VH-VL binders against Coenzyme F420H(2) oxidase (fprA). Designs and how they scored, part 5

Target 1, 148 residues: Coenzyme F420H(2) oxidase (fprA), of Methanobrevibacter arboriphilus (b1a7s3r263to410)
Amino acid sequence: VTIVYDTMHYSTQKMAHEIAEGIMAEGYDVEMFFLHEDERSEIVKSILDSKAIAIGAPTINDEPYPSIGDLMYYLKGLRFERTGIKRKAVTFGSMGGKGGTPASLGKDLGEYGFDVVDTCEVYYVPDEEENKACFKLGQKLVEEAKKI

## First folded at step 1 (VH-VL)

Design D3 (framework fv_dargistotug)
Fold by ESMFold2-Fast, scan of step 1:
Structure D3 (fold): chain C 148 residues (1-148), chain A 118 residues (1-118), chain B 106 residues (1-106)
Amino acid sequence: as target 1 above (148 residues)
Amino acid sequence: QVQLVQSGSELKKPGASVKVSCKASGYTFTNYAMNWVRQAPGQGLEWMGWINTNTGNPTYAQGFTGRFVFSLDTSVSTAYLQISSLKAEDTAVYYCAKDRWLQYFDYWGQGTLVTVSS
Amino acid sequence: DIQLTQSPSFLSASVGDRVTITCRASQGISTYLAWYQQKPGKAPKLLIYAASTLQSGVPSRFSGSGSGTEFTLTISSLQPEDFATYYCQQHNSYPTFGGGTKVEIK
């Protein structure tokens, strides 16, 4: 399982870590990449080798981060729909305004050939219940990936 | 650990049919598509199509519709290629090849030589 | 249908030589290009996928590069077991193979 995210204020990073804990609680390994710091070639290689992915980005006044857009453009080019077997995906992120980035990313991933299981969006910093939701999202991603 | 084992060589007359098998082991059969690739004597590789091992749905390359049928028996992790109304130009080694979700092939069967001769 | 042209179709080389094989696509395929090695009487073996990603277990003397329409497979120091036919294959759309490059001993 591969998690890729970007963030400005650590909120999306906190969500990424909770999702990872949920995945690990089910007995699976997770590779986590911080898009701002990690090399794109390593991120893409991890995604190509995974049955499931989680992609996260914050929404600031309904505007997604450009780095996530760059990754999504590359994923579109991979044409995963060609094989008829779909990788599972979830999207997540934090917002300070109206939000919508996880839903937008999910729609795009679905068009690129992924089976998008669910999304998770929190206001600014996740509280305890929202942390639990992220943890459960990780568990759900793994359970869905076991079906492929 | 991953292995694809194909059935033995076949010698057939024009007009006959042949069914080649490809038995998979060492991975979850239904997680990856199975592809078929042909190689005529002294020639290069030619992709014939693939079958989705989860749904059973085949996709054929343009030159391989009609006489060619891909099928599965998931209970024994086996894919099949059937060729009907055999012609001399069908003489070739037929390979099954495991997809890695982007239609490059990480493991191949050993090949099955089909010879069509009177 | 995306066509792949390999150059050269044949080359003669000695052990220790640096060998390069080129694959050109009729249209842009980004980095979705794989390389295979085939020895006489054997099935092809995957060497490289996504233009430059080495398959597990393949010796590091093999490398791939390129994007768009021009790609190269390089063998940095040819070994006796490397004499074989090499094929490129695009995985950007329905698969197509190049015509092959036969690498023979001098």
Scores: ipSAE 0.000, ipTM 0.501, lowest interface PAE 17.5, mean pLDDT 81

Design D4 (framework fv_dargistotug)
Fold by ESMFold2-Fast, scan of step 1:
Structure D4 (fold): chain C 148 residues (1-148), chain A 119 residues (1-119), chain B 106 residues (1-106)
Amino acid sequence: as target 1 above (148 residues)
Amino acid sequence: QVQLVQSGSELKKPGASVKVSCKASGYTFTSYGMNWVRQAPGQGLEWMGWINTYTGEPTYAQGFTGRFVFSLDTSVSTAYLQISSLKAEDTAVYYCARGPRYSYYFDYWGQGTLVTVSS
Amino acid sequence: DIQLTQSPSFLSASVGDRVTITCRASQDISSYLAWYQQKPGKAPKLLIYAASTLQSGVPSRFSGSGSGTEFTLTISSLQPEDFATYYCQQYNSYLTFGGGTKVEIK
């Protein structure tokens, strides 16, 4: 399972780690990538080698974080609809205002050939129960990926 | 502010159908799950299941398969509970309740809809 | 299926009394337990989640404690507005409510 995220204030990173814990609790390995640090070619290779992905980004000034837009453009070009495998996906993110980034990303991934299982959005910093929701989201992602 | 507003009380005959609505406001509808809880007169609370507001996927508790259907209209931030082939034992107050996804405690509740089934 | 047992089912107490309600789970539910208050004719109101975290706006006289299989809700000084039925609820595996405890204030 591949997790890719970007963050400004640690919030989306905390969500990513909870999702990873949920995946690992089911006995699966996780590759995590931070868009500001990791090479895009490594991220794309990981996604191609995975049956399931989680993509996360914050909503800043009611707009998606720019680096995730660049990644999404590349994912569109890979034409996953041409493969024999419909990969599972979840999207997640934090917001300070209007929000909507996880839902927007989910819609785009669906159009790119992914089966989007669910999304998760939190206001600023996830509380204890929102962290549990992220953990469960990771478990659900793996449960759905096993069907492939 | 967060509000869940349910439709008004219903009086139905056995065999009829009823559709209860729950209109949400004050938050992003698709960011939280919507749960349904039933309470028969003088009895305790009974969880019926929930619907994922992003995917539209319902999950029913064991006793609530078949005649009970959860649905959504996300364009108006509204969840629905439909009960078909009503029986006298369906007489209860039906609540919608908001919860974090995959975490089943409820921070906001609708005011409840009384459904009475009698001949 | 996780069962929750509340005790007592009914209690009568005076204003100012310390009231304790117990909730026992048939299996370990860690700290994933909530408490609700339901006044006659009204929807339930969340008091406590994660066994001991007080919901915003709830008076400080309410407190929760416990973990694993035994939990308590305490009202340190009972007030007239606390006339209600109280429910525990686990959310470790799906959801189960306790049978309720009706608190009558003389």
Scores: ipSAE 0.006, ipTM 0.559, lowest interface PAE 11.3, mean pLDDT 81

Design D5 (framework fv_dargistotug)
Fold by ESMFold2-Fast, scan of step 1:
Structure D5 (fold): chain C 148 residues (1-148), chain A 119 residues (1-119), chain B 106 residues (1-106)
Amino acid sequence: as target 1 above (148 residues)
Amino acid sequence: QVQLVQSGSELKKPGASVKVSCKASGYTFTHYAMNWVRQAPGQGLEWMGWINTKTGNPTYAQGFTGRFVFSLDTSVSTAYLQISSLKAEDTAVYYCARDYYGSGRFDYWGQGTLVTVSS
Amino acid sequence: DIQLTQSPSFLSASVGDRVTITCRASQGIRSYLAWYQQKPGKAPKLLIYAASTLQSGVPSRFSGSGSGTEFTLTISSLQPEDFATYYCQQFNSYLTFGGGTKVEIK
C-alpha cells in the first residue's frame, strides 16, 4: 500500500500516520511519500506496484494544495481504467475553514479508474475519535484491497 | 550516511542565554521534523517539542513556553534551541532527534549537548 | 495528557536471562508505542516502534507486545551489550516518555 500526501502543517500528516498504523496492524507494509519533496517518478512507480493507495491534502482557499493537483494530472494520464485491475483508494485531509478537498480528490480518482472506498476530512488537528476513524480507514482500505 | 551533530558543552551563569545547534546531513532536511528532548542529570527523557522543518513553525510542550525558542537555518540544514534567562533547573543534556512528521519514530539522534547552569 | 509508567524502575540480571519490562499508559494509545535503549553517556537508540515492529538492525532477541494500555518489552537472552536503560514512548497524543528501566549486571 502507497500513501501520498502534502501539507503545510502536521494535521494531514498525522492522519496519514494513523492510516498507516491501521494498514500495518493488518500485516501489510506501507510506502509513504511527502509529495512536495519526493521524486514524482518514485511516487508513480510505487502507485503502479500497489493494489491500494491513500492520497491526502489539506484544503487552502477552497482549492487542493498545488502539488497534489500536479500528481492528479499525471495519474489521469496513466489511464488506470485500461489496466483491468481496479485499485482501491481512500482520500483524506485536514482543514482550517471551508473543506472539500478529500471529496474532490475522491471523485477525480474514481473517474481515473480507482475504486474509491471512503474519504475523511478533519478540522485542524484530529481528536481522539477522529484518530480512531483514520486508523479504521487504513484497515478498511486493506480489507477492500484483499478482494481484488 | 544520516548524522545529527550537535554543538559542544556549555557552562553558563544564571540569567545568561545559550544557543544549541543540531546540524543534519545525509538526508533531505525538510523531509523530517526535528524534536528536542531534555535529560536532567540522573533523570529520564523529557520531550520539549518539535519544529516543522518545512515551515519553520515550532510547537512547544507544556512547561517549555516563553524561555525556549526553536529555530532553523535550512540553507545549512541546522536546527537551533535557544534558552534565555537560564536557571539552575535547566542543567541537562539536550538532544535533537529527527521524526518522520508525527510518526513518533526517533530513528536518529544527535549526540547531546550538556548545558550546565551554575554560579 | 498521557502518562506512561514503567515497571520495574530497575532490575539486576545475568547474561542469558530473559528480561521483561512493562509500560502502562494512563489511557488507551492503541499501538502508538516505541521502545528505546540508552547506554551511559550516549543518545537513545530506537529498538521497536508500533508496539511490536523491530527496527532494522536490532537483534531478534528484542521483542515488543501489547496494545491499548499494557505493553511489554522482552529480551529473550540478555547479552553483555544489553545492560542499559530502556524507555517506552507514546505518540497517540503529543509525546510522552516513560520513567525508564535500568537493567544492571548482577
Scores: ipSAE 0.006, ipTM 0.531, lowest interface PAE 11.7, mean pLDDT 80

Design D6 (framework fv_dargistotug)
Fold by ESMFold2-Fast, scan of step 1:
Structure D6 (fold): chain C 148 residues (1-148), chain A 121 residues (1-121), chain B 106 residues (1-106)
Amino acid sequence: as target 1 above (148 residues)
Amino acid sequence: QVQLVQSGSELKKPGASVKVSCKASGYTFTSYAMNWVRQAPGQGLEWMGWINTNTGNPTYAQGFTGRFVFSLDTSVSTAYLQISSLKAEDTAVYYCARDRYDFWSGYFDYWGQGTLVTVSS
Amino acid sequence: DIQLTQSPSFLSASVGDRVTITCRASQGISSYLAWYQQKPGKAPKLLIYGASTLQSGVPSRFSGSGSGTEFTLTISSLQPEDFATYYCQQLNRYPTFGGGTKVEIK
């Protein structure tokens, strides 16, 4: 399972780690990438080798984080809609204003050939209940991936 | 220039309802969340909750469920706070405030001027 | 709910004084803290966000510091227009405000 996220503060990172814990609790390995630090080629390679992905981004100044846009452009180019294999996906992110980035990313991933099973959005930094929701999101992702 | 303009003061009887408006201008209404904050006479600020202006989904703070309803009319860039079954303890100034998310922190950068709601017999 | 405790509740000061207001959180909130100024009959005005970042248009005599659970707002040289009530607010979780500190003329 591949998790890719970006964040300028730790809220989306906290969500990513909770999702990873949920995946690992179900007995699966997770490969996690932070777009500010990791090479795009390694991220894409991980996604190609995975049946399930989670993509996270905050909404900043009412717009998706630019690095995520670059990743999405790359994913569109891979033409997964033509492979006959529908990888499972979830999207997640934090917001303070407009929000909607996880839903927007999910729509795009669906058009790129992924089966988007859920999304999760939190206000600023996730609280205990929202951390539990992220954990459950990770579990749901791998439950759905088993069906492939 | 960003501006939030609220409706005028209201004097109501216990048991009545009131609907306070907050009209936004100078920015894209659906790009910022709208928060509601209450201030009883001589008291501090109390966060009531927020509404996602893109989805219309409201979130209420503990103590503001039931009688309080947040809603929107995006066609006129206006947020509403409705209070039903008014009680004397609802007497307060009600503020709307827009929320900005920043990589350092969130904050309420612009506020409405406030709407005084007085509940008395 | 994260509780914010401000000290003092009331403060009497003279023009030119250095004023310090403290805000203590019941749990860690990193730097997700803002400070607001409220003058009588007016809406609050944002002064500082991210614990220490001054909002554009706010005079440089205002400064904020702290992280975790202990925060301070400092006014280096109090001016007549600074007599107001000041509130801290945390945004690490659903927003909560401190009880306020009223800065009065001595």
Scores: ipSAE 0.007, ipTM 0.602, lowest interface PAE 10.1, mean pLDDT 82

Design D7 (framework fv_dargistotug)
Fold by ESMFold2-Fast, scan of step 1:
Structure D7 (fold): chain C 148 residues (1-148), chain A 120 residues (1-120), chain B 106 residues (1-106)
Amino acid sequence: as target 1 above (148 residues)
Amino acid sequence: QVQLVQSGSELKKPGASVKVSCKASGYTFTSYSMNWVRQAPGQGLEWMGWINTNTGKPTYAQGFTGRFVFSLDTSVSTAYLQISSLKAEDTAVYYCAREGRYSYGYFDYWGQGTLVTVSS
Amino acid sequence: DIQLTQSPSFLSASVGDRVTITCRASQGISNYLAWYQQKPGKAPKLLIYAASTLQSGVPSRFSGSGSGTEFTLTISSLQPEDFATYYCQQLNSWPTFGGGTKVEIK
């Protein structure tokens, strides 16, 4: 299972870690990548080798975080819709205003050939219930991936 | 199956207060945020703000702070809009509308609307 | 806040006509745009979300297109039940609605 994210104020990073804990609680290994630190070729290789992915970013005004947009453009070019295996995906992110980045990313991933099973968005910093929701999102992702 | 049912019309004098209810059914109330939208007679739609049904935290659009209060009673799956110190300019149909916390951010179900008339 | 400008504000049309309504945003909103239909005395009804995705149960004669700042709602062959006021809404930031387009029978 591959998790890729970018963040400001660490809120999306906190969500990424909770999702990872949920995945690991189900007995699966997780590879986690932070877009500013990790090389894109390594991220793409991990995604190609995975049956499930989670992609996260905060919403900045009217656009998704720029580094995530770059990754998404690259993923579109890989033409996953032609592979015969419909990988499972979830999207997540934090927002300060209205938000909407996880929903937008989910729509794009669906068009790129992924089966998007859910999305998760929290206002600023996740509270206890929102942390629990992220944990459950990770569990749901791997449960759906078993159906492949 | 999903339904939002609002309280009936209100006729109030300036300076009075009103409390509009929006009762949800057919879904998990705390999974979807509730928005409030106003429509003055013959005018367009105006977003007033939302309340996070999981945390109870309200957020108000500019122009709706002060006299307007969003609240919840999760035990009966009901959202409330209270307007204090009513003015003639508050005359409008008030709608509640559901928006998913984890979806595309659109208002998929609406209450039927509550007409609040303020006249002296 | 993001301003939405709808054009035209009023449209007179006949059954069978192709109707096009434009919504322009004051800044980029990606695809976070929805379209609603409101009939007299009724609550608005969601037609399209994410700029181009039809809500379940909405007839295929309705379509949405656009991204960024320019969006269009098209009704390919207007039916009697389509005479209504249509509103665009952005949900990329603080939600705002366009001023509405009233579609009346000729």
Scores: ipSAE 0.000, ipTM 0.498, lowest interface PAE 15.5, mean pLDDT 80

Design D8 (framework fv_dargistotug)
Fold by ESMFold2-Fast, scan of step 1:
Structure D8 (fold): chain C 148 residues (1-148), chain A 122 residues (1-122), chain B 106 residues (1-106)
Amino acid sequence: as target 1 above (148 residues)
Amino acid sequence: QVQLVQSGSELKKPGASVKVSCKASGYTFTKYAMNWVRQAPGQGLEWMGWINTNTGNPTYAQGFTGRFVFSLDTSVSTAYLQISSLKAEDTAVYYCARGRYDFWSGYYFDYWGQGTLVTVSS
Amino acid sequence: DIQLTQSPSFLSASVGDRVTITCRASQGISSYLAWYQQKPGKAPKLLIYAASTLQSGVPSRFSGSGSGTEFTLTISSLQPEDFATYYCQQLDSYPTFGGGTKVEIK
């Protein structure tokens, strides 16, 4: 399972870690990537080898951060819809403005050939219940991926 | 239009408890976290923690667990800070502050209450 | 926790002076830094967030710069109403504040 997120902000990193814990609790390995730090070729390789992905980005000026947009354009170009295999996906993010970035990313991933099973958005820093929801999101992603 | 209005100053003896209120207006209360910040006389600002106004769940900074309780009454857009078993070192101005977040900016405080002075002395 | 160190702790200045205050973080925080102004007996007021973005209604003589671990607040031409204590705050994780810089009249 591949987790990709695009933020230096604590909130989205916290969500990514909770999702990873949920995945690992089900006995699966996780590769986690920061778009600012990790090379796109490594991220894409990980995605190609995974049955499931989680993509995270916070809302900024009602748009995803530019680097996540660049990754999404690359994923669109790979034409996963032509493979006949639908990888499972979830999207997540924190908000402080309009919100909706996880939903927008999910819509795009669906068009790019992924089966988006859920989205998760929290405001600011996840509290205990939101952390539990992120953990369960990771478990749900794995349960859905088993169906592939 | 955004305002945070806090309750008046309190003078308490050691061992007493105090409950400070922070009433919000001019925005949707549940869309923004409420933070508490303390400032002892002549000292700097110290973040105590925050409460998620949508879920009601508090998060406390280290050093502010046990005697300190954050709560809210969403029906009147008010957040509360309760301090039990007051000690002399709790003497400070307590501020509520609205949390604001976006990816580029991180988590900052755009509006503050006027502060509530709590004095603990024998 | 991320520690913030402000310098100087105190400075004396005259109206019209250019004032510079620095804030150093114990680890990299990108541009996740805010500056607040606090006048005696008053609540802090947000001046700048994201290291360099001026809050609406704040005079243009205030500016912020820096990234990573070194940040600066500049007041280009000090006015009488600017005599106050200034605090930096990191915005990356659980909030922490610098120790403050008191700007006093000469």
Scores: ipSAE 0.006, ipTM 0.560, lowest interface PAE 10.9, mean pLDDT 79

Design D9 (framework fv_dargistotug)
Fold by ESMFold2-Fast, scan of step 1:
Structure D9 (fold): chain C 148 residues (1-148), chain A 122 residues (1-122), chain B 106 residues (1-106)
Amino acid sequence: as target 1 above (148 residues)
Amino acid sequence: QVQLVQSGSELKKPGASVKVSCKASGYTFTSYAMNWVRQAPGQGLEWMGWINTYTGNPTYAQGFTGRFVFSLDTSVSTAYLQISSLKAEDTAVYYCARVPRYYYGSGSFDYWGQGTLVTVSS
Amino acid sequence: DIQLTQSPSFLSASVGDRVTITCRASQGISSFLAWYQQKPGKAPKLLIYAASTLQSGVPSRFSGSGSGTEFTLTISSLQPEDFATYYCQQLNSYITFGGGTKVEIK
């Protein structure tokens, strides 16, 4: 399972870590990438090898963070909709106002050939209950991926 | 126009409970999270946590779990801080402060309440 | 928790002096740092947010700089009304404040 996220706040990073813990609790390996620090070629390679992905991004002035936009464009180009197997996906992120970025990303991933199983969005910093929801999101992603 | 008004000072005995209010006006209450900040006499600022005014979910900083409870009454645009089983070390000025709608790059406490002094002494 | 180390903790300066206060973060926080001024008996007042953006109504003698882990608040020409304690605050992961810098005008 591959988790890719970007954030300037680390709020989305905390969500990514909880999702990863949920995945690992089910006995699966996870590779996690931070778009500003990790090599793009390694991120791409990990996604191509994964049955499931989680993509995280905060909202800036009601728009997705730019680096995630670039990743989404790349994923569109891979044409997963032409394969016989749909990879599972979840989207997540933090917001300060209107939000909606995880839902928008989920819609786009669905059009790109992914089976989007859920999305998760929190206001500013996740509380203990929201951290547990992220953990369960990771478990749900893995349970859905088993059905491929 | 925007204003946060807190309740008056409190003098309590150890073991008592106190409930501090922070009434918001001049903006849409549920569009801003409310933070609580403590300042003991002669000490610096200490963040206690925040409450999501839309969902009602509180988040507590390490060290402020258990005896401290954040709550809301959205019908009157008011946030509350309750401290139970008061101890002498709880003596401090307690501030409420809002964080703006957009927090990417500009998440800051642009408006603060005037502060509520809570004194705990026997 | 991200720790903020503020220096100096105390300084005394004359009217007209240029004053510099430093804030160092234990982890990268990009530009998600704010500066506050607190006068005795008053609530803190926001001076600067996003490391370098001056809050509306704040005198232009105040400026902020830095990114990542090292940040600076500068007062270009200290005035008598600047007698106060100054705090940095990070908003990158939860919220923490620096220890404060008390500025006494001679």
Scores: ipSAE 0.000, ipTM 0.511, lowest interface PAE 14.1, mean pLDDT 79

Design E10 (framework fv_ersodetug)
Fold by ESMFold2-Fast, scan of step 1:
Structure E10 (fold): chain C 148 residues (1-148), chain A 118 residues (1-118), chain B 112 residues (1-112)
Amino acid sequence: as target 1 above (148 residues)
Amino acid sequence: EVQLVETGGGVVQPGRSLRLSCAASGFTFSSYWMHWVRQAPGKGLEWYAVISYDGSNKYYADSVKGRFTISRDNSKNTLYLQMNSLRAEDTAVYYCARVKYLGAFDIWGQGTTVTVSS
Amino acid sequence: DVVMTQSPLSLSVTLGQPASISCRSSQSLLHSDGNTYLNWFQQRPGQSPRRLLYKVSNRDSGVPDRFSGSGSGTDFTLKISRVEADDVGVYYCMQGTHWPHTFGQGTKLEIK
């Protein structure tokens, strides 16, 4: 399972780690990538080799972080809708104000050929209950990926 | 024009419950995160709870977590605060306020007073 | 949590004289989007808070030019060029850059 995220106040990173714990609790290995530090080629390779992905980004000025937009453009170009395999996906992110990035990313991933099973959004920093929701999101992603 | 009106305050005994309402008008209520802020007698402003534009995300100050529940009904342009297990230290004027992205509380209600006393 | 500290906590001013209130944050309020989400509120006796300034220096509609804001990073100032009787009340600074949003303790402005 591949998790890719970017973050503004580390809140999306906190969500990413909770999702990873949920995945690991189901007995699966997870590769996690931070767009600010990790090589794009390694991120893309991991996605191509995975049955499930989780993509996270904060909402800035009611739009996704630019680095996530760049990744999404690359994923669109790969034309996953032309394969016989529907990879599972979840989207997540933190926000202040209006938000909507996880839902927007989910819609795009669905059009790119992914089966988007859920989304999750939190205000700034997730609390204990929201951390549990992220953990469960990771478990749900794995449960759906097993159906492939 | 743009207005927020709180109702539901009153005098209650410790351990009882109250539900506050905040009626919004003059703006697209469903596009804004909404907050509850209180002010104890003679003291400063303190944030308590927030709810996202669609009600899917909610956050609380530690002092009220498990006792207070924030909710909203976008079809009625109304924000709610359900207050359970009230304590004397919950005595305050409660304001609802609208927040822009990472901004300030640009619109406030007139406040409703909650007094918890025996 | 970001701690917001105001100084002075109480201020007595003669009508027509200037007033200045300081606000200091425990962390920089410069957001990654390039904006500084530092706001000033006024609360007149018996009334709800009213926002005067947002993003340090931007005046809300209906706020007189007598009110101005300045500062960057962790050090901010609210200035009233010529205090009028209607300015009596408590003034609060507030940051929206870091979660949770936090307020200063307030500065009470009185007329001599």
Scores: ipSAE 0.000, ipTM 0.460, lowest interface PAE 16.9, mean pLDDT 78

Design E11 (framework fv_ersodetug)
Fold by ESMFold2-Fast, scan of step 1:
Structure E11 (fold): chain C 148 residues (1-148), chain A 121 residues (1-121), chain B 112 residues (1-112)
Amino acid sequence: as target 1 above (148 residues)
Amino acid sequence: EVQLVETGGGVVQPGRSLRLSCAASGFTFSSYGMHWVRQAPGKGLEWYAVIWFDGSNKYYADSVKGRFTISRDNSKNTLYLQMNSLRAEDTAVYYCAKPRGYFDWSSFDYWGQGTTVTVSS
Amino acid sequence: DVVMTQSPLSLSVTLGQPASISCRSSQSLVYSDGNTYLNWFQQRPGQSPRRLLYKVSNRDSGVPDRFSGSGSGTDFTLKISRVEADDVGVYYCMQGTHWPLTFGQGTKLEIK
């Protein structure tokens, strides 16, 4: 399972880590990538080798973080609908205002050939209950991926 | 390791109320939805109520909707069932049950020992 | 509500012989996610139910491999390949696809 995220405030990173803990609790390995630090080629390779992905990005000033837009455009070009299987996906992110990035990313991934099983968005930094929801999101993602 | 212990049952007359408790241990209670299932004497199992892990959502069987209220206190690892306007047909052993996971609400991997509720005049 | 119908309602089996219990649902149990949320439980006299199988055929690690489940859509079967004395009890199927959750009537297994 591949987790890709980007954030300036590390709020989405906290969510990514909780999702990873949920995945690992089910006995699966996770590869996690921070778009600001990691090379796109490695991220794409990981996604192509995975049955399930989680993509996270914050909404800042009503705009998605720029690097996630580039990744999404690249994923669109890969034509995942041609693989004969639908990889499972979840989207997540934090917001400080209007929000909407995880829902928007989920819609796009669905159009790109992924089976989007859930999305999650929180204000700023996840509280205790939101951290538990992220943990459960990771478990849900893995259970759905087992069905492929 | 996982344990669920129900208490609060007893003999009560029709129209009265009882509150059942289910004390949970051995798992992260606050991460799981919880269910109540009953079994009338000599009869089969019957599902009645569920509450989400955070208390944000609840569902009931039509036969108890409006009379029974499910609730939880995650700080005490305890599930509750408030039973109002009890009827003779509510006589049963009441079990709390833990689902396997958040997304699989029906696969009860652990059950309590049950507490007996008898509604009679 | 989805009606779950079990047959037979009781059966007596000689030790070492196989046993089969059928469960039929009034509606398809395939959920929108492609999974079939059908569970099987065992209840010994005076004891709480315990899980045998979930999602038709998945067995808990503590459940003997003589128990197996099969089926799809609306017709399901629980099989015990070689009945042991410890298998005495009532077996219930239960659907989790539709609200409210519903159980079958139960099948009582006795050993001769």
Scores: ipSAE 0.000, ipTM 0.491, lowest interface PAE 17.1, mean pLDDT 80

